# Designs tried in a protein design chat: miniprotein binders against q6w4x9r395to579. Part 224

Target 1, 185 residues: q6w4x9r395to579
Amino acid sequence: GHCSLEGGSFVTTFDARPYRFHGTCTYILLQSPQLPEDGALMAVYDKSGVSHSETSLVAVVYLSRQDKIVISQDEVVTNNGEAKWLPYKTRNITVFRQTSTHLQMATSFGLELVVQLRPIFQAYVTVGPQFRGQTRGLCGNFNGDTTDDFTTSMGIAEGTASLFVDSWRAGNCPAALERETDPCS
Short names: E, the ipSAE of ESMFold2; O, the ipSAE of OpenDDE; V2, 0.75 times the mean of E and O plus 0.25 times the DockQ between their complexes.

## First folded at step 19 (miniprotein)

Design ei12 (at its last look DockQ between E and O 0.89; V2 from the best seeds 0.00; counts 0 for: pae E 1.6 > 1.5)
Fold by OpenDDE base, look of step 19:
Structure ei12 (fold): chain B 185 residues (1-185), chain A 82 residues (1-82)
Amino acid sequence: as target 1 above (185 residues)
Amino acid sequence: STTRLRIEFRDISEEQAKKVEEIIRFEAEKSGVDVEFEYHDGRLTVEAEGSPYAIEWFLYIVRLRLWWEMDDVEIYVIKVES
């Protein structure tokens, strides 16, 4: 399964459903029992301009009971808030520079993350087949059915992205704005 | 069917307790969980009630957010009743 966060406000789920939103919060991208130690992958969005529609991804966070990894444009920060030199390795996770513009987080449990730092901060999430039907968050449920990708944290399938996205907020922040636009436009 | 959950925060300041309460209230509302708070002398007690599914998610997301936003605060699960 491949999930992408592109163009500052575009998301494509594991089931290849595209949607767009504008929010300035931290959101759960991926939560699954397949992630050890209650792990979750989160995305941090912030304002990139004056208007409400000017939002962008500013960081990706992997958080578990054992690890706290924050990947931003300028640094990789871990548990105690210290920036780490790359490659950074834990028991199950390695963060390293893939290219001059890309970082990669590799894991032993079937999660891969590629982060494009420039010119636009973008993220690409890949999960193994063992995650099928066992994921939730903004990346969807990875069950091959695009019609139920907008399932909220309470297990309710929504027809639009607005309530879906808001249900996965991991902060006390305002509701996001939804726009039905072509990601290629 | 409903599940009751009691959690505690120990050695927590009043200011910290207020922040925890804000996080918990937000997540409780989203999850359809009823919550009650009691703070006394450095201890915050939270009583939560909801469906088994809601309580499970509520506890998870609260733990996650506390670790993310207030990593110096420890949560104790005291009681779970179904």
Scores: ipSAE 0.769, ipTM 0.903, lowest interface PAE 0.6, mean pLDDT 93
Fold by ESMFold2, look of step 19:
Structure ei12 (fold): chain B 185 residues (1-185), chain A 82 residues (1-82)
Amino acid sequence: as target 1 above (185 residues)
Amino acid sequence: STTRLRIEFRDISEEQAKKVEEIIRFEAEKSGVDVEFEYHDGRLTVEAEGSPYAIEWFLYIVRLRLWWEMDDVEIYVIKVES
C-alpha cells in the first residue's frame, strides 16, 4: 500500500483517496500493531506562506518506545537532537540517501519511507501486505474501501476531511481549516 | 458501558505535572473522556472515565505525546474498571 504527502498539504491514502487540509500541528500519519514498540509515523505541518490557510509538510517523525527519528529538510535527527551522517542504521531501521534529492528509511517490519527534500519537501509511505486492514491515521485504514478512509481516532467514519484530520492531532493546536477536494472517481 | 482508568506519575515536579495535565486535558476533551486530577508530594494521580474504545485510544495517544513532548516522565496505569 502507498500513501503520499505532497505539496499544499495534499494527502493520498493507502486506498488512493485524495484530500487536502490546512493545519499547523503534528498529526498521526500511520499507527499500526505491525509497528514494533507501539510505534507511529507522524507528520509535522507548519505555515508555508503569508496566508493562514496555507500549510505544508515540514518533517516526518518515526516514534516508538525505542526510536525517535526526525527527518526534516537538511537533516536526520535522533533522540538527543543530534544530526546524523548517512547512512544511519539501528537494529530495525536504516536511513540512507537514495538520490541527491531523496532520502529513504527502510525497516525490517515492512515500513518504507521516501522523503523528497527538493524542490519541495514531500513524503511517500509504503507498507507491506501485512498492514492491510491494520492501519490508522491520515493515511487511512488500508482496507480497500475509500468510503471509510476518513475514520477518526474514535472509529467514526466522517464524510469530510476536517473532523477526520482534527481527530489525529498529536499536539495542543487549533483545529485544521477545511479545504476539501472532491474524491477521485 | 463505562471504563475507568487510574494513572499515576511519580517523582515529578509541580512544573512537570502542569505540562502533563495540559496534555491530558486536551486529549480527554478530544476523546470524550472525563478526567480528574490530584497532585500531592511529587505524585500526580489522574482518574479517567469514558467508553472502552475512548479510554484505549486516550491512553495510547497520551503515552505517545508524553514520549514526544516530555523528558523522563514515566506513566503508571494502576487499574482499568468497566
Scores: ipSAE 0.565, ipTM 0.805, lowest interface PAE 1.6, mean pLDDT 83
ESMFold2 (binder alone), look of step 19: mean pLDDT 89; pTM 0.891

Design ei13 (at its last look DockQ between E and O 0.87; V2 from the best seeds 0.00; counts 0 for: pae E 1.6 > 1.5)
Fold by ESMFold2, look of step 19:
Structure ei13 (fold): chain B 185 residues (1-185), chain A 82 residues (1-82)
Amino acid sequence: as target 1 above (185 residues)
Amino acid sequence: STTRLRIEFRDISEEQAKKVEEIIRFEAERSGVDVEFEYHDGRLTVEAEGSPYAIEWFLYIVRLRLWWEMDGVEIYVIKVES
């Protein structure tokens, strides 16, 4: 399964459902029992440009009981707050420079993350077939059915991306709907 | 049916307790979980009540946010009653 986070705050789910949102927060991209040590993949979005509604990806985080790996747009990779030289290895995770513009996080548990650093900070998530039907977050549930990809953290199917995205916030942040709607429009 | 959850945090400062409470209030509101807090003598106790699904999500997201946002704060699950 493939999930992407591309410029302009565009997301394509594991079930190939595209959507766009405008929010400034940390969001759960992917959580699954297949990720060891209560692992989750998160995305950090921040304001970009001059418009309140323009947001972009600024970091990707892999978080577990043991690791807090941050890959940020300034090209620094940290684990638990310490900067790491690449290639960086743990027992089950390797982070390395794939090309001059791309970093890769490879794992032994079926998760692969490729981060494009330039010209635009983007992320591409690949998971093995063992993740089918067992994912939650912005990348969807990976069940082959796009009609329920906008399922919130409370199990409610929403008709808009903003409500769905807001439910996956991992921070005390304003709702995306409030930020998306221009008061002057 | 409802689930009641008691968790506590030990040996935390008033400042840490305020931050934990902010996280928990936010997640309780989003999850439809009722919470009550008591902080005394470095211990923060939280009583939470809601549907089984809401409590499961609530506990998950609270643990995750504490790992992400705070250092040196451990959560102890004391009691879960369905």
Scores: ipSAE 0.567, ipTM 0.815, lowest interface PAE 1.6, mean pLDDT 86
Fold by OpenDDE base, look of step 19:
Structure ei13 (fold): chain B 185 residues (1-185), chain A 82 residues (1-82)
Amino acid sequence: as target 1 above (185 residues)
Amino acid sequence: STTRLRIEFRDISEEQAKKVEEIIRFEAERSGVDVEFEYHDGRLTVEAEGSPYAIEWFLYIVRLRLWWEMDGVEIYVIKVES
């Protein structure tokens, strides 16, 4: 399964459903029992301009009972809040520079993350087949059915992205705005 | 069916307790969980009640947010009843 966060406000789920939103919060991208130690992958969005539609991805966070990894445009921060030199390695996670503009987080449990730092901060999430039907969050449920990708944290299927996205907020943030726009435009 | 959850925070300041309460109230409302709070002399006790699914999610998201937003705050699950 491949999930992408592109263009600052575009998301494509594991089931290849594209949608767009504008929010300035931390959102759960991926939560699954397949992630060890109650792990979750989150995305941090911030305001990038004056208008409400000017939002962008500014960081990706992997959080578990054992690990706290924050990948931002300028640095990688871990549990103690200190920036780490790459490659950074824990028991089952490795963060390293893939290219001059890309970082990669590799894991032993079937999660891969590639982060494009420039010119636009973008993220690409890949999960193994063992995650099928067992994922939740903005990346969807990875069950091959695009019609139920907008399932909220409380297990309710929504028809629009706004309520879906808001349900996965990991903070007391304002409601996200939905704009029906072609992700390819 | 309803589940009751009792969680406790120890060695927590009043200021920290207020922040924790704000987080918990927010998540409780979103999850459809009823919560009650008691703070006394560095200890915050939270009683939560809801459906099994709601309580499970509530506990998860609260743990996640506290871990993310409030370093040094330890959460203890004292009792779970279904």
Scores: ipSAE 0.710, ipTM 0.873, lowest interface PAE 0.7, mean pLDDT 92
ESMFold2 (binder alone), look of step 19: mean pLDDT 89; pTM 0.890

Design ei14 (at its last look DockQ between E and O 0.85; V2 from the best seeds 0.73)
Fold by ESMFold2, look of step 19:
Structure ei14 (fold): chain B 185 residues (1-185), chain A 82 residues (1-82)
Amino acid sequence: as target 1 above (185 residues)
Amino acid sequence: STTRLRIEFRDISEEQAKKVEEIIRFEAEKSGVDVEFEYHDGRLTVEADGSPYAIEWFLYIVRLRLWWEMDGVEIYVIKVES
């Protein structure tokens, strides 16, 4: 399954449901029991323009009991706050420069992350078939049905991207206002 | 509303407890979980009550946020009662 985070705060879920949102927070992108050590992939968004509705991806974070890997917009890769030379390896994870503009995080547990650094900071998430029906977060539930991809952290299917995205905040951040969020995506 | 969870944090300062409480209150409100706190002698105890699904997510997201936002703070799960 494939999930993408592209410019303008556009997201396409594992079930190919596109949506757009605007917010300044850290969000749960992908959580699954298939990720070892209670792992999750998170996305950090920040302001990129003159209004609250102009936000963009600034970092992608893989976090577990063992790892705190940050791949940031400024092209610095850290683990637990320590900057790392690439390629960087742990037992199950390798982070390396795929091209002059792309970094890749490859894992032994079926998660792959590709980060485009330029011209726009974007991320592409790929998960193996063992994740089917077992994901939660902004990338959806990977069950082959787009109608319930907006399932909140409470397990409630919402009709709007705004309520869905706000439920996946991982920080003390205000909820998005209706006029700052595009509910159709 | 059928699951009760008790968790503890040990050997933490009042300042650390305050930060932990801020995280927990936010996640409890978002998850529809009722929480009560007691801090005594370096131990913060949290009693949480909610649906089984809400408690499972609450515990997960609280732990994840503590890993992300704080250093040297560990959750001890004392009881889970249905």
Scores: ipSAE 0.748, ipTM 0.879, lowest interface PAE 0.8, mean pLDDT 87
Fold by OpenDDE base, look of step 19:
Structure ei14 (fold): chain B 185 residues (1-185), chain A 82 residues (1-82)
Amino acid sequence: as target 1 above (185 residues)
Amino acid sequence: STTRLRIEFRDISEEQAKKVEEIIRFEAEKSGVDVEFEYHDGRLTVEADGSPYAIEWFLYIVRLRLWWEMDGVEIYVIKVES
C-alpha cells in the first residue's frame, strides 16, 4: 500500500483515493496493530500563508511507546528532543538520507517512509501486505475499497473528507477545510 | 455493552491536570465517551464510560496525545470493568 501527502494539502490513500484538506493540526496518518508498541505515523500541518487554504505539511512524526521521531525540513529530532546526524538507527528503525532532497525511514516491521524535503515538503508512506485491512488514519484502511476510506476514528464511514480528517486530529485544533480532489489534478 | 475505565495521573500539578483534562475531554467527546474528573492533592482521577470500542480507542488516543503533548506525564490504568 502506498499513501502520499503531496502539494501541501493533497492526500492519496493506500487504496488510491485522492482528497484534499486544509488543516493546521497534527493528524494520524497510519495507526495499525502491525505497528509495534502502539506505534502511529502522524503528519503535522501548519499555515503556509495568510488564508485558511494556505496550509502545508511541515513534519512527519513516528510515535510509539519506545520511539519518537520527528522529520522536518531541517532536522530529525528523536525522543530526547535532540537533532541527530544521519543515519539514525534504533533497534528496528533507520532514518537516512536517500538523496540530496529525500530522507527515508526504513523499518523492520513493514513500514517505509520517504520524505521529500525540497522544494515541497512531501511524504510517501509504504506498508507491507501484512497491513492490508488493518490500517486506519488519513491514509485509509487499505482494504481495496475506496468508498470506505473516509472511516473515522470511531469506525463511521463518511462521505466527505471533512469529518473524516477531523476525526484523526491528534490535537485540539480547529476543524479542517475539505474538498474532494480530481484524480487527474 | 458498556465498559468503565478508571485511570489515574499521579504527582501531577494542578496546571498539568488542567491540560490533561482538556485533552481527555476533547477525545472523550470525539469518542462518545462520558468522563468524570477528580483532582486532589497531585492526583487526577478519570472515570470513563462508553462502548468497548470507544473506550479502547479513547485510551489509545489519550496515551498517544499525552506522550506527544505532555512528556513526563504518566498514565495509570487502574481498572477496566465491562
Scores: ipSAE 0.627, ipTM 0.842, lowest interface PAE 0.8, mean pLDDT 92
ESMFold2 (binder alone), look of step 19: mean pLDDT 87; pTM 0.870

Design ei15 (at its last look DockQ between E and O 0.89; V2 from the best seeds 0.69)
Fold by OpenDDE base, look of step 19:
Formats: C-alpha cells, sequence, structure tokens
Structure ei15 (fold): chain B 185 residues (1-185), chain A 82 residues (1-82)
C-alpha cells in the first residue's frame, strides 16, 4: 500500500483515493496493530500563508511507546533530542538520507517512509501486505475499497473529507476546511 | 455494553492537571465517552465510561497525546470494567 501527502494539502490513500483538505493540526496518518508498541505515524500541518487555504505539511512524526521521531524540513528530532547527523538507528527503525533532497525511514515491521524535503515538503508512506485491512488514519484502511476510506476514528464512514480528517486530529485544533477543488489541480 | 475505565495521574501539579483535563475532555467528547475528574493533592483521577470500542480508542489516543504533549506525565490505568 502506498499513501502520499503531496502539494501541501493533497492526500492519496493506500487504496489510491485522492482528496484534499486544509488544516493546521497534527493528524494520524497511520495507526495499526501491525505497528509495534502502539506506534502511529502522524502528519503535522501548519499555515503557510495568510488565507485559510494556504496550509502545508511541515513535519512527519513516528510515535510509539519506545520511539519519537520527528522529521521536518530542517531537522530530525529523536528521543535524545535534536539530531543533525544521519543515519539514526534504533532497534527496528533507521532514518537515513536517501538523496540530497529525500530522507527515508526504514523499519523492520513493514513500514517505509520517504520524505521529500525540497522544494516541497512531501511524504510517501508504504506498508507491507500484512497491513491490509488493518490500517486507520488519513491514509485509509487499505482494504481495496475506496468508498470506505473516509472512515472516522469511531468507525463511521463519512462522505466528505472534512469530518473524516477532523476525526483523526491528534490535538485541540480548529476544524479542517474542505474545498471543492480538483485534486489534480 | 458499557465499559468503565479509571485512570490516575500521580505527582502531577495543578497546572499539569488542567492541561491533562483539557486533552482528555476533548478526546472524550470526540469518542463519545463520559468523563469525570477529581484532583486532590497532586493526584488526578479520571473516570471514563462508554462503549468498549469507544473506551479502547479513547485510552489509546489519550496515551498518545499525553506522551506527545505532556512530557514527564505518567498515566496509570487502575481499573477496567466491562
Amino acid sequence: as target 1 above (185 residues)
Amino acid sequence: STTRLRIEFRDISEEQAKKVEEIIRFEAEKSGVDVEFEYHDGRLTVEAQGSPWAIEWFLYIVRLRLWWEMDGVEIYVIKVES
């Protein structure tokens, strides 16, 4: 399964459903029992301009009972604080520079993350087949059915992205905004 | 079916307790979980009630957010009744 966060406000789920939202919060991208130690992958969005529609991804966070890894445009922060050198390695996670503009987080449990730092901060999440039907969050449920990707944290299928996205907030943040815009634009 | 959850925070300041309460109230509302709070002399006790799946998610997200937002605060699950 491949999930992408692109263009600042565009998401494509594991089931290849595209959608757009504007929010300034931390959201759960991926939660699954397949992630060890109650792990979750999260995305941090912030305001990038004056208007409410000017939002962008500013960080990706992997959080578990054992690990805290924050990948932002300028730094990687871990349990031991700010880390400017790579690769960073834990028991089952490795963060390293893939290219001059890309970082990669590799894991032993079937999660891969590629982060494009520039020119636009973007993230690409890949999960193994063992995650099928067992994922939750903005990346969807990875069950091959795009029609139920907007399932909220309470297991309710929503027709619009706004309520879906808001359900996966990991903070006391304002509601996300949804625009009727072509996701390809 | 209804599940009851009791959690405690020990050695927590009043200021910290207020922040924890704000986080928990927010997540409880989202999850459809009823919560009650009691703070006394460095201990915050939270009683939560809801459906089994709501309580499960509530506990998970609270743990996650507290870990992320409240450094040094430990959560103790004291009792779970279904």
Scores: ipSAE 0.524, ipTM 0.796, lowest interface PAE 1.0, mean pLDDT 92
Fold by ESMFold2, look of step 19:
Structure ei15 (fold): chain B 185 residues (1-185), chain A 82 residues (1-82)
Amino acid sequence: as target 1 above (185 residues)
Amino acid sequence: STTRLRIEFRDISEEQAKKVEEIIRFEAEKSGVDVEFEYHDGRLTVEAQGSPWAIEWFLYIVRLRLWWEMDGVEIYVIKVES
């Protein structure tokens, strides 16, 4: 399954449902029992451009009992707050420079993250088939049905992206501003 | 049905306890979990009540946020009763 975080705060879920939101917070992008050590992938959004209401992706975080890996738009990769030279390897995770503009985090547990650093900071998440029906967060539930991809942290399927996104906040942040959703979302 | 959760934090300062309480209150409100706090002599005790689903998510997200946002605090699960 494939989930993308693209410029303009666009997200496409594992079930190919597109949506857009604007908020300044850290969000749960992907949580699954398939991630070891209670792991989760998180996305950090902050204000962008000249509009006070627009936000963009500024970092992607992989967090577990063992790891706190941050890949930020400043092109710095840290683990537990310490900057790391690439390639960087743990027991289950390798982070390396794929090209001059792309980094990749490859794992032994079926998660792959590709981060485009330039010209716009974007992220692409790939998960193996063992994740089917077992994901939650901004990337959706990966069950082959787009109608319930806006499932909140409480298991409620919402009709709007804003309520869904706000439920996945991982920080004491204001709720996202209401935005017209993409016609396809 | 209702699940009851008691957790505690040991050897934390009043300043640390206030930050932990802020995280827990926010996540409890989001999850529909009722919480009560008691801080005494470096020990913060939290009593939480909610549906089994809400308590499971609440405990997960609180642990995750503490790993992300704080150093030097450890959560102890004292009991879980349904």
Scores: ipSAE 0.721, ipTM 0.873, lowest interface PAE 1.0, mean pLDDT 87
ESMFold2 (binder alone), look of step 19: mean pLDDT 89; pTM 0.890

Design ei16 (at its last look DockQ between E and O 0.88; V2 from the best seeds 0.69)
Fold by OpenDDE base, look of step 19:
Structure ei16 (fold): chain B 185 residues (1-185), chain A 82 residues (1-82)
Amino acid sequence: as target 1 above (185 residues)
Amino acid sequence: STTRLRIEFRDISEEQAKKVEEIIRFEAEKAGVDVEFEYHDGRLTVEAEGTPYAIEWFLYIVKLRLWWEMDGIEIYVIKVES
């Protein structure tokens, strides 16, 4: 499964459903029992302009009971809040520079993350087949059905992205603005 | 079916308790979980009630958010009853 966060406010789920939203919160991208130690992948969005529609991805965070990895445009910060030189390695996670503009987080548990730093901060999430039907968050449920990708944290299928996205907030943030837009347009 | 959850935070300040309460109330509302709070002498006790699914998610998201937003705070799960 491949999930992408592109263009500042566009998301394509594991099931290849595209949608757009504008929010300034931290959201759960991926939560799954397949992630060890209650792990979750999260996305941090912030304002990139003066209008509510000017929002962008500013960081990706992997959080578990044992690891905290924050990948932002300028640094990689770990559990103790220290910026680390790359490559950074834990027991089952490695963060390294893939190219001059791309970082990669590789794991031993079937999660891969590629982050484009420049010119636009974008993220690409890949999960193994063992995650099929066992994911939730903004990246969807990876069950091959796009019609139920907007399932909230409480298991309710929504028809629009707004309530879906808001249900996956990992903070007390304002409600996101939703727009059904093809990210390829 | 209804599940009841009791969690505790120990050795926390009143200010910390307020922050925890704010986070928990927010997540409880989202999850459809009823919550009650009691703070006394550095201990915050939270009673939560909801469906098994709601309680399970509630506990998970609370742990996640508190770990993220209030690094170092320890959560004690006292009892879970269904």
Scores: ipSAE 0.584, ipTM 0.829, lowest interface PAE 0.9, mean pLDDT 93
Fold by ESMFold2, look of step 19:
Structure ei16 (fold): chain B 185 residues (1-185), chain A 82 residues (1-82)
Amino acid sequence: as target 1 above (185 residues)
Amino acid sequence: STTRLRIEFRDISEEQAKKVEEIIRFEAEKAGVDVEFEYHDGRLTVEAEGTPYAIEWFLYIVKLRLWWEMDGIEIYVIKVES
């Protein structure tokens, strides 16, 4: 299964459902019981331009009881706050420079992350077939059905990307609206 | 059906407890989980009640956010109903 985070806050789920959102928050990208130590992959988005609706990916985080690996737009890789030289290895995770513009995080548990650093910070998530039907987050549920990929953190299938995305916030940040109703916007 | 849960945080300052409470209130509101707090002598106790699904997600996301946003916080979970 493949999930992508591309410029302009575009996402394509494991079931190939595309959507776009606008938000400045940390979001749960992928959570699964297949990830050891209660692990999750998170995506951090921030404002990227002059428009209020322009947001972009600024970091990808793998977080578990054992690791807090941050791959950020400034091209620094840290684990638990400490900068690491590449290639960097733990028992079950390896982070290395794939090319001058791409980093890869490979794992023994079926998760692969490729991060494009330039010209635009983008991320590509690959999971093995053992993850089928067992994922939650912005990358969807990987069940082969695009009609329920917008399933919220409460297990409710929504018809709009904004409600779905807001449910996966991992921070005290305001909800995004799919349509502006604020007269100042 | 409902699940009740007790969460304890030990040896935390009142300032730390306020930050934990802010995180927990946010996640409880989003999950539809009812919470009550008591802080005494460096111990914060949280009583939480909701559906089994909501409680499972609530507990997971609270732990994850504390790992991400705070350092030195130990979490003790006492399940009252399972």
Scores: ipSAE 0.663, ipTM 0.839, lowest interface PAE 1.2, mean pLDDT 86
ESMFold2 (binder alone), look of step 19: mean pLDDT 82; pTM 0.810

Design ei17 (at its last look DockQ between E and O 0.78; V2 from the best seeds 0.65)
Fold by ESMFold2, look of step 19:
Structure ei17 (fold): chain B 185 residues (1-185), chain A 82 residues (1-82)
Amino acid sequence: as target 1 above (185 residues)
Amino acid sequence: STTRLRIEFRDISEEQAKKVEEIIRFEAELSGVDVEFEYHDGRLTVEARGSPYAIEWFLYIVRLRLWWEMDGVEIYVIKVES
């Protein structure tokens, strides 16, 4: 399954459902029992310098009881707050520079993350078939059906991306819809 | 169907308890979980009620946010009843 975070604000779920949002927060991108040690992948969004109301992806975080790996737009990779030289390897995770502009995090548990650092910070998430029907977050539920990909943290399928995105906030931050309503007139 | 969850935090200051409560209230609202708090002598007790799905997510996201955002705060699950 493939999930992408492109153009700063664009998301395509594991079931190929596209949407966009703007919000300053950390969000649950992917949570699954297939991730060891209660792991989750989080996406951090912040205000873009190109517009007052626009936000863009600034970091991707893999968090578990063992690791706190941060890959940020500053091109620094940390684990548990300590900067790491690449290639960086743990028992289950390898982070390496794929090209001058791309980093890759490969894992033994079926998660792969590719991060484009320049010219725009983008992320591409790939998960193995064992994740099917067992994911939650901004990347959707990976059940082969796009009609319920906007399932909230309440377990309710919504018709709008804003309610869905707001439910996956992992920080006390304002709702994404408020960020999207700043008129230019 | 309603699941009841009791969790507690031990040996935390009033300041830490306020921060924990802010996290918990926020995530409870998002997940559709009703919460009640009691703080006494360094112990914060939280009673939470919701659907089985909502309680499972609530406990997960609260634990995750505490790992991400705070130091020195341990969560103890006291009781889970359906």
Scores: ipSAE 0.757, ipTM 0.885, lowest interface PAE 0.9, mean pLDDT 88
Fold by OpenDDE base, look of step 19:
Structure ei17 (fold): chain B 185 residues (1-185), chain A 82 residues (1-82)
Amino acid sequence: as target 1 above (185 residues)
Amino acid sequence: STTRLRIEFRDISEEQAKKVEEIIRFEAELSGVDVEFEYHDGRLTVEARGSPYAIEWFLYIVRLRLWWEMDGVEIYVIKVES
């Protein structure tokens, strides 16, 4: 399964459903029992301009009971809040520079993350087949059915991206403004 | 189907309890879970009710957030009934 966060506000789920949203919070991208130690992948969005529609991905966070890894444009920060030199390696996670503009987080448990740093901060999530039907978050449920990708944290399938995305907020942040989202814009 | 979850925090200050409550209330709202709180003499008790799916997610995210955001706070799941 491949999930992508591109263009600042565009998401393509594991089931290849594209959508767009504008928010300035941290969101659960991927949560699954297949991730060890209660792991979850999160995306941090912030304002990139004065308009409410000017939002962009600014960081990707992997969080578990054992690890906290924050990948941003300028640095990789771990559990103790310190920037780390690459490659950074834990028990089952390695973060390293893939190219001059790309970082990669490789894991032993079937999760791969590629982050494009420049010119636009973008992220690409890949999960193994063992994750099929067992994922939650903005990347969807990876069950081959695009019609139920907008399942909220409450287990309700939504017809629009706004309510779906807001349900996966992580942290005490306000809900995004209700607006029509156009994945083709 | 409705699941009831009881969480207990021990040796928690009033200030800590307020912070925990804020986190839990937020996650409860997002999860569609009803919660009630009781604090007495260093013990915070949380009663949560919702669908099995909602309670599962709620418990997960609360545990994870509290683990990282609330240092020194012990969590006990006292009862889970479906």
Scores: ipSAE 0.443, ipTM 0.754, lowest interface PAE 1.5, mean pLDDT 91
ESMFold2 (binder alone), look of step 19: mean pLDDT 89; pTM 0.884

